# VHH binders against EKC/KEOPS complex subunit cgi121 (cgi121), part 96

Target 1, 174 residues: EKC/KEOPS complex subunit cgi121 (cgi121), of Schizosaccharomyces pombe (q9p7j3)
Amino acid sequence: MILPLFPETQVHVFVYENVSNCAAIHEQLISQNPIYDYAFLDAATILYKKQVYSAIIRALEDRRDEQMKTKTIHSEVILSLSPKTEISSAFRQFSMTKKSKNIVVVKIDSKLTEEEEFERLDKLVEGNRVEFSDEELQKLIDFKVLKKNYKLDPSTLENPLASILSSIALRGYS
Short names: E, the ipSAE of ESMFold2; O, the ipSAE of OpenDDE; V2, 0.75 times the mean of E and O plus 0.25 times the DockQ between their complexes.

## First folded at step 13 (VHH)

Design qj11 (from qi3 with G26E; framework vhh_6qgx_2)
Fold by ESMFold2-Fast, scan of step 13:
Structure qj11 (fold): chain B 174 residues (1-174), chain A 123 residues (1-123)
Amino acid sequence: as target 1 above (174 residues)
Amino acid sequence: QVQLVESGGGLVQAGGSLRLSCAASEFTFSDYAMAWFRRAPGKEREFVAAITYTGSSTFYTDSVKGRFTISRDHAKNTVSLQMNSLRPEDTAVYYCAATYAWDYWTPRAYDYWGQGTRVTVSA
């Protein structure tokens, strides 16, 4: 995928359901295995494609402006999903855990095609790949988690898109 | 509610050893990576060492690799830093810190910090 504001940047997003090896993947992530240099998100936290794109764009803007808060662009994506600038909290809220069942995986600056990245990820992730679409994401979301992470009230929970996007765009303000 | 409390600092001659300890509340830190940072006089906080919450992986800044060893005792909820072959350049206040994130080198990634313990290495 090509982002209009960052046409030079290659971005790939993959969605996996029924992943059986999340504990093994998590161990590789905390051990800083460079093969796992992706943003591994818990799909329970992601409701819309635009939510992921907004976090990616924010991370790329912060990298462009030399304002990154984290060491890697993939960590910056995880931070950018959070309505706050607290890195530890953002990982607690959005990153994959050893108990995750469904995950969203983001790769930025890939030198590989989407098919080549999928072949690589297929060797790391023991699960079923599904389309990166709002329809598929809505099957995997946990609305209790979404409500907690974005502090949504009952009225906004019925149509939370604008609130989520505003939280990502205005991260660090109030 | 939880606190990190460092101990073990002091004055030592070059070539000597010190063991720093950090005690933490078990309730809060079972899923947290633990790290040591230091601040030398007139400088910013610098990463020294980190250990994952499982204890299976450790990370060190190049200047201490082979001389310092970080370790964790899960039952005692304690992280330690064994400092061998100390150099005058190791003189600093040493801080214990905890994070849920796997961005171990960035001070900003840590949401809990101790008050620090002073280490002075004389020539």
Scores: ipSAE 0.786, ipTM 0.881, lowest interface PAE 0.6, mean pLDDT 89

Design qj13 (from qi3 with F27L; framework vhh_6qgx_2)
Fold by ESMFold2-Fast, scan of step 13:
Formats: structure tokens, C-alpha cells, sequence
Structure qj13 (fold): chain B 174 residues (1-174), chain A 123 residues (1-123)
């Protein structure tokens, strides 16, 4: 995929449900295995495609402006999903865990096609790939987790998209 | 109240050894990666070493690889740094830090910090 503001940057997003090897993947992530250089997100935290795209765009803007707060672009995506600029909290809120069941995987700066990345990820993830669509994401979301992460009240939860996008875009502002 | 308390600093001659320890309280220690950072006079904090929350992987800055060893003890809620073959350039205040993230090299990634322990290596 190509983003209008970053046409030279290749971006791929994959969604997997019923993943059985999250503990093994998590061990590779914490050990910094370069093969796993992706942003591995818990699908329980992602409601919309635009939520993921907004975080990617923010991370790319921060990289362009030499304002990244983390060491890698994929860690910057995880941070960018958070309404705060606290790295450790963002990982606690949005990254996959050993107990995750459904995940969203983001690859930035891919030199591979979407199909080639899929072949590579298919070897790493033991689960069922589903379409990256709002419909599929809405089957995997945990609204208790979403409410906690974005500080949503019951009225905001009815129409959360605008609030989530504002939180991502305005993080760092009072 | 989360607290990280360092100990074991001191004065040592070049080629000598020191063992630093950090005792953690008020947090679920087994959920956090632990790291050591240092700050020489007039400089910013630099990464020294980190250990994953399971203890299965360790990371070091190039200048200390082969000389320093980081370890942790879950039963005692402690992380330790064994410092061998010390050099004058290792002179600094050493800080213990804790994070949930696996961005080990970035000071900003750490939630909790100790007050530091001074290490002075004489020529």
C-alpha cells in the first residue's frame, strides 16, 4: 500500500485471527530477532483501518521530522497509537502479548510485495489471515480494552472513530 | 510507590572489578525488563546493558561487551551488573531502570529510575 503523503514508503498491514503461537512470537520480539521486525499489535485494541493508518502516518511524520521517540519505525507505530507519549505505556496498551489471540501486523519500508510479505509472515504466524477491513476488525475488538486505552466514556463509545483519530493526531498536545 | 535502589558503586583501579545491584519494590518485577544506564560528568545518559523480563536475553553497548554481565534474580527482585576489566572511561554514575517495552536502548522508554550509584575508575 502507498500513502499519499509518503508515496515512496511501502506499507503492508495483515490481520490474523486464532493465533496459537503468540507466546513464541512474543519471545522473538523481546529478544529483538530481526526477522520479526514488524509492529505486532493486539487486535483487541484496533477497531478501524483508519486507526492503524493514522498511527502509521504519525510515525512517518515523526521520522521525516527527525522527531522519533523510539529506536525503530515499528516501535514508533506502537507509540503513535497511544494518546500519550509514554513508550512503555503504549507497549502495554497496544502491543501483542503472550496471551493474545488475534493480531494486527504492520510492515513499513518493505522491499517486498504484499504477497511476498504474506508468504514470509505465514511461516512466522500460526493463525488464520483475514481481510484488513473494518468488518473483520470489529469482530476482534475488545471494547473494554478500547475504552481504557482511549479514555472513552459510554457516549463516546457509540461513535469512537473521531475521538480515536483525534487522540492519535493530537498526542503531545495539552 | 515504586522504588529502585542501586548499591555497589565505589572507587576501583583500572583493570579491577565491581558488582552493582539494584533492588526493586512496588512493581511487579517479573513483568519488567531491567537496564543499566550511565552518565559521565557533563554528558547525557547512555545505555549500558539490559535484560528481558524472563532473563532469556541480554543486550550490551559495544564498549562493555565481554567485560560486563547483566543478570536478574526474580526471587530477590534484583538486577545486577558485574563489571570486569574496568577502564577510566567507565567512570560514571550508574542508574537502574525498568520498562515494559522492548525498546531497550532509549532512556525515554523507561518508566522507573533509581537515584544512581557512583563508579570511579582510576588510571
Amino acid sequence: as target 1 above (174 residues)
Amino acid sequence: QVQLVESGGGLVQAGGSLRLSCAASGLTFSDYAMAWFRRAPGKEREFVAAITYTGSSTFYTDSVKGRFTISRDHAKNTVSLQMNSLRPEDTAVYYCAATYAWDYWTPRAYDYWGQGTRVTVSA
Scores: ipSAE 0.759, ipTM 0.879, lowest interface PAE 0.7, mean pLDDT 90

Design qj15 (from qi3 with A33G; framework vhh_6qgx_2)
Fold by ESMFold2-Fast, scan of step 13:
Structure qj15 (fold): chain B 174 residues (1-174), chain A 123 residues (1-123)
Amino acid sequence: as target 1 above (174 residues)
Amino acid sequence: QVQLVESGGGLVQAGGSLRLSCAASGFTFSDYGMAWFRRAPGKEREFVAAITYTGSSTFYTDSVKGRFTISRDHAKNTVSLQMNSLRPEDTAVYYCAATYAWDYWTPRAYDYWGQGTRVTVSA
């Protein structure tokens, strides 16, 4: 996919459920294996497609403006999901863990088509691909995790989209 | 309650060796990547070495590769830096740091920092 604000940048987002090899993937991520150069997110933290897109747009804006706080664009996506500018905290809040079961995978600047990235990721991820849609994400979310990460109260939890997007857009000022 | 306490700094002659240790407490040490940074007088913090939380991979800045070795001991909650073939340019305050992220080179990526231990290498 191509974002209107960044037509030069190819973006792909994939969702996998019932992943059995998260510990092995995590080991590759911490070891900086270039084959795993993606943002691997815990699906328990993602409620909406717009949440992921807002983080991607913020990361691309920070790269464009030479304001990235992390070394890679994929790490910047992880940071951009957080309402704060604390890198380690953002990884703790949003990155997949050894115990994750459902994941969202983001690829920026792919030299491959979406179908080619699917083929490549299917060899790395032992799980079932599902559509990147609000409907599928809502089956995988953990509302306790979402509430904690964005500091939502009961009144905002009923319709949290605006609060989440505002937190991502105003990261560092809230 | 979280603390990182460095030890082992001192004065050594060029070509000598020194081993720094960092004792960690107040957090789940086994879930965190550990690193050493250094700061020479009038300079910014520089990355020296890092080790993954599993201990499976290590990373070094080019100027210390082959001379320094980072290691960790989960039973003792310690990370160590063995410094061999020391040079005057290695003179700095050395800091232990902990991160949950795998952006090892960026000081901003670290949650917890020690107070530092001074290393002076004379010509």
Scores: ipSAE 0.745, ipTM 0.874, lowest interface PAE 0.8, mean pLDDT 91

Design qj16 (from qi3 with A33S; framework vhh_6qgx_2)
Fold by ESMFold2-Fast, scan of step 13:
Structure qj16 (fold): chain B 174 residues (1-174), chain A 123 residues (1-123)
Amino acid sequence: as target 1 above (174 residues)
Amino acid sequence: QVQLVESGGGLVQAGGSLRLSCAASGFTFSDYSMAWFRRAPGKEREFVAAITYTGSSTFYTDSVKGRFTISRDHAKNTVSLQMNSLRPEDTAVYYCAATYAWDYWTPRAYDYWGQGTRVTVSA
């Protein structure tokens, strides 16, 4: 997808299900291995494509405006998914863990094509690639996690999109 | 209930050594990466060193590389900073801090902070 406010920025989003090596990936992430410079998200936290794109747009806006709270654009994406500005909490809520099974991987400013990133990620991720689509994401979401992360009540949970997008756009402001 | 309690600070002559310790309680220590930050009078809090929750990787600010060593003891829920070849510029209050994130250099990335221990290095 082309981002209207950032048409020059290359963005790739990948979804993997049934990943068996999340503990190994997590070790590489905490060790700051540059090969793993992606935002690795737990798919249990992502319901819509628009949720991911809204976080990417917020992160890119904060980078443009020199308002980033984190050191890297990929960490800023993770933070931007959270309704709060607490970095450590955002990582606990949205990043993949040692126990994750399904993941969403975001790459910003790739110097590679989408196909080349798939070839690279296939070497790092032991799982099955699926389409980045609302249909596939809805098979992987955990509604208890979603409700907790965005503080949704039962009335909002039936149609949470607007609430989630508002939380991302207004993160740390209300 | 979360507590980080630092100890080991004091007055030392340039070229001397100190070992700082931080005892953690009230959270799952083994799930958190730990760091030391310092703040000199009139300055902002700056990163000194960090160790991952597994203990497999360490990170240092350039000015302390080769002189300071960070370590952790999971059985004692303790993180330590061995400071060798101390310089007057190392004079600061030293804080230990805990984070789940892997953004080690950013003070805002840390959930929990100790009260600090003062280190004074005289020329």
Scores: ipSAE 0.753, ipTM 0.878, lowest interface PAE 0.7, mean pLDDT 90

Design qj17 (from qi3 with A33N; framework vhh_6qgx_2)
Fold by ESMFold2-Fast, scan of step 13:
Structure qj17 (fold): chain B 174 residues (1-174), chain A 123 residues (1-123)
Amino acid sequence: as target 1 above (174 residues)
Amino acid sequence: QVQLVESGGGLVQAGGSLRLSCAASGFTFSDYNMAWFRRAPGKEREFVAAITYTGSSTFYTDSVKGRFTISRDHAKNTVSLQMNSLRPEDTAVYYCAATYAWDYWTPRAYDYWGQGTRVTVSA
């Protein structure tokens, strides 16, 4: 995909359900294996495509402005999903865990085509690839996790999108 | 309630050794990556070493590679830093820190910090 504000930046987003090797992937992530340089998110935390795009845009803005809080653009995506600027908390809230079952994987600055990234990721992830769409994400979300991560009240439950996007966009404001 | 308590600092001559220990309480130690940072007089806090929550991988800043060894003891909830071949440039207050993230080199990535233990290396 091409982002209007960052047309030179290659962005790929993949969704996998029923992943059986999350513990093995997590071990590679904590070990800083360069093959796993992606943002691996727990799909239980993602309700909308716009939620992921907003976090990517915020991370790219922070990189452009030399204001990144983390070492890598992929870590910055994880941080940017959080309504706060606490890095460890953002990883606890949004990154995949060894117990995750469904994941969203983001690649920024890929030198590969989307098809080549699919081929690479399909070798790393033991699960079923599904379309990156609101319909598929809404089958994988955990609403209790979402409510806790964004501190949603009962009045926002019917349409949480605006609240989520505002939380992402206003992080680091003021 | 969460506490990280460092010990083992002191004065040592160049070429000597020290072992720092950090005792953790009030959180699930086995779920956290642990690191040592240091702050020299008049300087900013810098990364020294880190160990993953599984203990399977360790990371070091270039200036201490081959001289320092980080380790952890899951049964005792401790992380240790063995410092060999100490140099005057190693003089600093050493801090133990804990994070859920794997952005080991960034001080802002750490949830919990100890109060520090002072290491002085004389020429």
Scores: ipSAE 0.771, ipTM 0.884, lowest interface PAE 0.7, mean pLDDT 90

Design qj18 (from qi3 with A33P; framework vhh_6qgx_2)
Fold by ESMFold2-Fast, scan of step 13:
Structure qj18 (fold): chain B 174 residues (1-174), chain A 123 residues (1-123)
Amino acid sequence: as target 1 above (174 residues)
Amino acid sequence: QVQLVESGGGLVQAGGSLRLSCAASGFTFSDYPMAWFRRAPGKEREFVAAITYTGSSTFYTDSVKGRFTISRDHAKNTVSLQMNSLRPEDTAVYYCAATYAWDYWTPRAYDYWGQGTRVTVSA
């Protein structure tokens, strides 16, 4: 994907369902294996493409402005999904866990083409790739997790998009 | 609720050794990466060493590589820092810290901090 505000930045987003090796992937992430330099998110936390897009833009804005709070752009994406500027909490809320079943994987600044990243990720992730679309994400979301992460009340939960996007954009000001 | 309690600090001569320990309670120790940071008088906190929650991977700042060893004991809920070949520049207050994130070098990434244990290395 090409972002209007960051046209020189290559962004790839992949969605995998029924992943059987999340524990193995998690071990590689905590060991900081460079092969796994992606933002690995739990799909249970992502409802919309715009949610991921907004977090990516926030992370890229913070990098551009030399305001990153984390060491890597991929960690900054994870942080940017959270309504609070608390790094450890953001990882607990949004990153994949050993028990995750469905994941969203973000790659920024790849030297590989989208097709080459796809081939590489398919070797790392033991699951079924699905389209990055609102329709597919709605099949994987856990509304209890979403409600807790964004502190949604019952009235907001019926149409949470604006609330989620505001939380990402205004992080640290509320 | 959550507590990290350091011990083992003291005065030692250059070339000597010390072993610092951190006792953790009030959280699921086995889920959290642990780290040691230090702060010398008049300076900011700096990263020293970190260990993954499984204990299978360790990370060190360049100035302590080969001299310091971080380890953890799940049965005792402790993380330890073995410090060998100590130098005057290692003089600092040493802090134990815990995080869920795998952003080990960033102090801001850590949720829980101990109160620190003082290490003084004389020339």
Scores: ipSAE 0.696, ipTM 0.856, lowest interface PAE 0.8, mean pLDDT 90

Design qj19 (from qi3 with A33H; framework vhh_6qgx_2; at its last look DockQ between E and O 0.94; V2 from the best seeds 0.77)
Fold by OpenDDE, look of step 15:
Structure qj19 (fold): chain B 174 residues (1-174), chain A 123 residues (1-123)
Amino acid sequence: as target 1 above (174 residues)
Amino acid sequence: QVQLVESGGGLVQAGGSLRLSCAASGFTFSDYHMAWFRRAPGKEREFVAAITYTGSSTFYTDSVKGRFTISRDHAKNTVSLQMNSLRPEDTAVYYCAATYAWDYWTPRAYDYWGQGTRVTVSA
């Protein structure tokens, strides 16, 4: 996938359900294994495609503007999902944990086709790939977690997307 | 209240050794990656070493590889830095830090910081 605003950057997003080896993946992440150079997100925290894209775009903008707060573009994606400025908080809120069962995986700066990237990633993730769509994401979301992460209330729950996107866009400005 | 208290700093001659220790309290120690940073006079704070929350992996800045060893004791909630073959350029205030994230080289990623312990290496 090519984003219009970033034509030189290829991005792929994958969704896995019933992942059995999140703990193993987590160990590879904390050990900084370069083979696992992705953003692994807990699907329980993701409700919309636009939520993910918004975070990706913000991360790419940060990189473009040399304003990244984290070391890697993938960690910046994780940070960009959060309404909070604290990196640890963002990781705690949105990053895959050892106990995760469903995940969203983001690859930025891919040199491979989507299919090739999938084949590569499929060797790392033991789970079932599902479509990256709002329909599939809403099956995996934990609304309690979502509400907590973005401080959603009855007034914002009617249009949670707007609230989420605003939180992402205005991080550090509110 | 979260506390990170460093100890073990002091004056040593070049080629000497020191062992720094950091005692952690007020948070779930086992959930956090631990690191050492240092700030030399007139320089910015820089990453020195990190150890994962399980202790299974360690990371070092290039200039200290082979000389420094980071370790942690879960029973005591401590992290240590064994510094061997010390050089004058190692002179700095050394800080203990804790993070939930695995962005080990980024100071901003760390939630908790100690007050630091001074290490002076004479020529």
Scores: ipSAE 0.729, ipTM 0.881, lowest interface PAE 0.7, mean pLDDT 95
Fold by ESMFold2-Fast, scan of step 13:
Parts: C-alpha cells; sequence; structure tokens
Structure qj19 (fold): chain B 174 residues (1-174), chain A 123 residues (1-123)
C-alpha cells in the first residue's frame, strides 16, 4: 500500500489470529533480531483500519520533521497509537506480548511486495492470516483494553472512531 | 512507590574495577528490561548497557564492550554492572533505569530511574 501523503513509502499491514508462537516472536523482538523489524501490535488494541493508518501517518510525519521520539520507524508507529508521548507506556498498551493470541503486523519501507512479505511472515508467525478490514479487527478487539488505552467514557464507546483518531493526531495536546 | 536504588560507586584508579548494583522495588521487576546510563560532567545522559527482562540478551555501547558486563538476579530484584579496566573517560554519575519497551538506547523510553551513583576514575 501507498499513502497519499507519503507516496514513496511502501506500507504493508497484516492481521493474524490464533497465533501460537507469540512468546517466541516476543523473544526475537526484545533481542533486536533484524528479521523481526516490524511493528508487532496486539490486535486486542486495534478496532479500525483508520486507527493503524493514522498512527503510521503520524510516525512518518515525525520522521519527515525529524521529531521521532524512538530509534526506529516501527517503534514510532507503536508510540503513535498512544494518546501520550510516553514510549514505555505505549509499548505496554499496544505492542504484542508473549501472551497475545491475535496480532497486527506493520511493515514500513519494505523492499518486498505484499506477497513476498506475506511469505516471509508466514514463516515467522504460527497463526491464521485474515483480511486487514474493520470487520476482522472488530472480531479481535478487547473493548475493555480499548477504553482504558484511549480513556473513553461510556458516551463515546459505542462510536469511538473520531475520539481515537483525534487522540492519535493530537497526541496529548487536547 | 517504585524505587531503583544504586550502590557501589566510588573512587578508583585507572585500570581498576567497580561493581554497581541496583535494587528494584514497587513494580514487577521480571517484566522490565533494565539498563545503565551515565552522565559525565558537561555531557548529556548516554546509554551504557541493557539487559532484557529474561536476561537472555545484553546490549552495550561500543566504548565499554569487553570491559563492562551487565547481569540481573530475578530472585533478588537486582541488576548489576561489573566495570573492569576503568578509564578516566568512564568518570560519570551512573543511573539504573527500567523500561517495558525494547528501545534500549533512548533515555526517553525509560519509565523509572534511580538517583545515580558517582564513579570517579583517577589517572
Amino acid sequence: as target 1 above (174 residues)
Amino acid sequence: QVQLVESGGGLVQAGGSLRLSCAASGFTFSDYHMAWFRRAPGKEREFVAAITYTGSSTFYTDSVKGRFTISRDHAKNTVSLQMNSLRPEDTAVYYCAATYAWDYWTPRAYDYWGQGTRVTVSA
């Protein structure tokens, strides 16, 4: 995929359900294995495609403007999902854990096609790939986690899209 | 409630050794990556070493590789930095820090910081 604001940046997003090897993946992530250079998110935290795209766009804007808070673009995506600029908190809130069951994987600056990234990830992730769609994401979300991460009140929880996108775009300013 | 308490700093001659320890309390130590940072007079805080929450991987800044060793003890909730072959350039206040993130080199990525322990290396 190509983003209108960043047409030269290749972006791929993959969704996996029923992943059995999250502990092994997490160990590779924390050991800084370059093969695992992706943003691995817990699907329990992601409700909409627009939520992921907004975080990607924010991370790319911060990279363009030389305002990244983290060392890598993939870490910046994880941070950008958070309504605050607290890096460790953002990882706790949004990143995959050893206990995760369903994950969303983001690749930025890929030198591979979507099909090639799929083949590569299929070897790393022991789970079932599903479509990156609002329908599939809504089967994997944990609304309790979403409410806590974005500090949603009962009045916004039934239709939280605008609140989530505003939180990502403003990131602690409003 | 969260505390990181450093100890083991002091004055040492060039070529000597020191062992720094950091005692952690008030959080689930086994869930956090631990690191040592240092700040020399007139300089900014710089990364020294980090160890993953499992203890399976360690990371070092180039200037200390082969001389410093980071380790952790889950039973005692401590992280340690063994510093060998010390140089005058290692003179700094050394800080223990904790993070959930695997962005080990970035000071901003750390949730919790100790107050620091002073290391002075004489020529």
Scores: ipSAE 0.787, ipTM 0.891, lowest interface PAE 0.6, mean pLDDT 91
Fold by ESMFold2, look of step 14:
Structure qj19 (fold): chain B 174 residues (1-174), chain A 123 residues (1-123)
Amino acid sequence: as target 1 above (174 residues)
Amino acid sequence: QVQLVESGGGLVQAGGSLRLSCAASGFTFSDYHMAWFRRAPGKEREFVAAITYTGSSTFYTDSVKGRFTISRDHAKNTVSLQMNSLRPEDTAVYYCAATYAWDYWTPRAYDYWGQGTRVTVSA
């Protein structure tokens, strides 16, 4: 996908369910293996496509404006999902862990078509690809985790989108 | 309470060696990546070395590669920095730090910091 303000930046997003090798992927991430240069997110924390796109846009805006807080654009996506500015907390709350079962994977600055990037990624992830859609994400979300991560009250859990997007957009503005 | 307590600093001649140690308490040491940072007089804090939570990978800033070795001991909850072939440019306060994130080079990524131990390398 091409975003209007970033016409030369190709972005791909993939969703996998029932991933059996998250522990192995995690080891590659902490060892800084460049083959694994993606943002690996825990799908239990993601309810909407727009949640992911908003984090990607925020990360790209911060890169453009020289305001990035993390070393890579992919780690910046992880931070950008968080309502808070603490990097370690954002990783704990949103990144894939050794115990994750379902994941959302983001590639920014791809030089490949979606199909080509999928072929590369599919060699790394042992799981079942599903559509990146609100329908599929809703099946994978953990609402208890979502509530905790965004401090949602019971009344907003029916339609939390505006609250979540506000948290992403306004992070760092008291 | 979380504590990171560095020791082993001191005065040493150029070409000499020192071994820094960091004792960790008050958190689950084995869940955290550990790092050393340093602050030279008049400078900002800079990354020196990091080691993953299992010890499986290590990372070093270019100026210390081949001279410094980071290690960790899960039984003693300690992180060490063996510093060989020391240079006057290595003079700094050295800080031990802990993070969950794998953005090792960024001070803001670290949850816990020690108070530092001073290393002075004379010409």
Scores: ipSAE 0.709, ipTM 0.881, lowest interface PAE 1.1, mean pLDDT 91
ESMFold2 (binder alone), look of step 14: mean pLDDT 87; pTM 0.892
OpenDDE, look of step 14: ipSAE 0.019; ipTM 0.287
ESMFold2, look of step 15: ipSAE 0.706; ipTM 0.876
ESMFold2 (binder alone), look of step 15: mean pLDDT 87; pTM 0.893

Design qj2 (from qi3 with S30E; framework vhh_6qgx_2)
Fold by ESMFold2-Fast, scan of step 13:
Structure qj2 (fold): chain B 174 residues (1-174), chain A 123 residues (1-123)
Amino acid sequence: as target 1 above (174 residues)
Amino acid sequence: QVQLVESGGGLVQAGGSLRLSCAASGFTFEDYAMAWFRRAPGKEREFVAAITYTGSSTFYTDSVKGRFTISRDHAKNTVSLQMNSLRPEDTAVYYCAATYAWDYWTPRAYDYWGQGTRVTVSA
């Protein structure tokens, strides 16, 4: 994938459903295993492709401007999904957990092609790969989680995209 | 009522040892990574050591590797820092902190902090 503001940055996004080994993956993430250097998100928190892209763009902007709040670009993506600049809370809200069932995986600055990353991730993730599309994401979202994470009122739940994108773009200024 | 309470600080001569303890309450301790940070007189808070919520991995700043050991006890909701071969430059107030994130070196990543325990290492 090519981002208009960062055309030189290689970005891959993968979606897995019915993942059976989330506890094992989580153990690798907390242990800082470099093989797992990806942003592993709970799909229950992601409704739109644009939601993920907005977080990636914000993280890349913060890296460009030397304003990252976290140590790695992938952690910055997790933080950037949150409407607040509280790192611990962002991980609780958006990162995969040992109890997750469906995940969204983001890779930035990959030295591999998309197909090579698929081959690598398919060895790490015990689940069914699905297309990164709004249609597939909408099958995996938990609206109760989405409402809580973005503090959406009932009137915005039918079309929350603008509110979510605004929260990501204006994080720390609102 | 999240609370982190440090203990075990004191005065020790260079080459000596101290064991710091931190008692945690008011949150699900077993889900949080725990860390120690320190602040020397006239300096900013710096990372010392961290331990994952499972206890399976530990992380240290270079200046304490091989001298300090972090450990945790889920049954007692405590995290400890064993400090050996202490040096005058280890003199600081030591703070216990908790985070759900695995960004262990970043002070901003910690949402719960203790009030600190003072460690003085004389030459």
Scores: ipSAE 0.776, ipTM 0.889, lowest interface PAE 0.7, mean pLDDT 91

Design qj20 (from qi3 with T52S; framework vhh_6qgx_2)
Fold by ESMFold2-Fast, scan of step 13:
Structure qj20 (fold): chain B 174 residues (1-174), chain A 123 residues (1-123)
Amino acid sequence: as target 1 above (174 residues)
Amino acid sequence: QVQLVESGGGLVQAGGSLRLSCAASGFTFSDYAMAWFRRAPGKEREFVAAISYTGSSTFYTDSVKGRFTISRDHAKNTVSLQMNSLRPEDTAVYYCAATYAWDYWTPRAYDYWGQGTRVTVSA
């Protein structure tokens, strides 16, 4: 996909459910295997497409402005989902774990088409691909995790989108 | 309460060896990557070495590759840095640090830091 503020940046987002090899994927991530250069997120933490896009846009803005806090754009996406500018806690809150079952995978600056990235990821991820849509994400979310990560109270539980997007946009001032 | 306590620093002649150790408590050590950073007088903190939470992957800054070895012991909640063929430019305060992230090279990525142990290498 093309983002209006970053028309030359290729962005792909993929969703997998019922992933059986998360422990193996996690081992590749911690070993810094370049084949796994993606942002691997736990789908339990993602409720809306706009949540993911807001984090991507924030990461791209920080890269443009030479204000990245992490080494890679994909790590910056993970950080940008967090309401705080604390890298380790952002990974704890949003990145996939060896116990994850459903994942959201983000690729920025792909040299490949979306279909070619799907072919690559299908070799790495042992799970079922589903559409990147609010409907599919809402089947995979864990509301207790979401509430904790964004500190949602009862007044925001009925309409969490605005609170989540505000948290991402206003995080730590940059 | 989280604590990282370094030990093993000291004075050594160029070409000598030192083994630094870091004892961790107050967090789930086996879930965290561990790293060593150093700060020379008048300089910023720089990355030295890191080890993944499983211990299966290690990372080093180019200037220490082949001379330093990082290791960890989950039973003892310790991370160690074996420093061989020491050079005067290795003189620094050495800090151990812990992170859940796999952004090993970035000081800002680390949750917990020790107080440091001083290493002085004379010519």
Scores: ipSAE 0.786, ipTM 0.893, lowest interface PAE 0.7, mean pLDDT 91

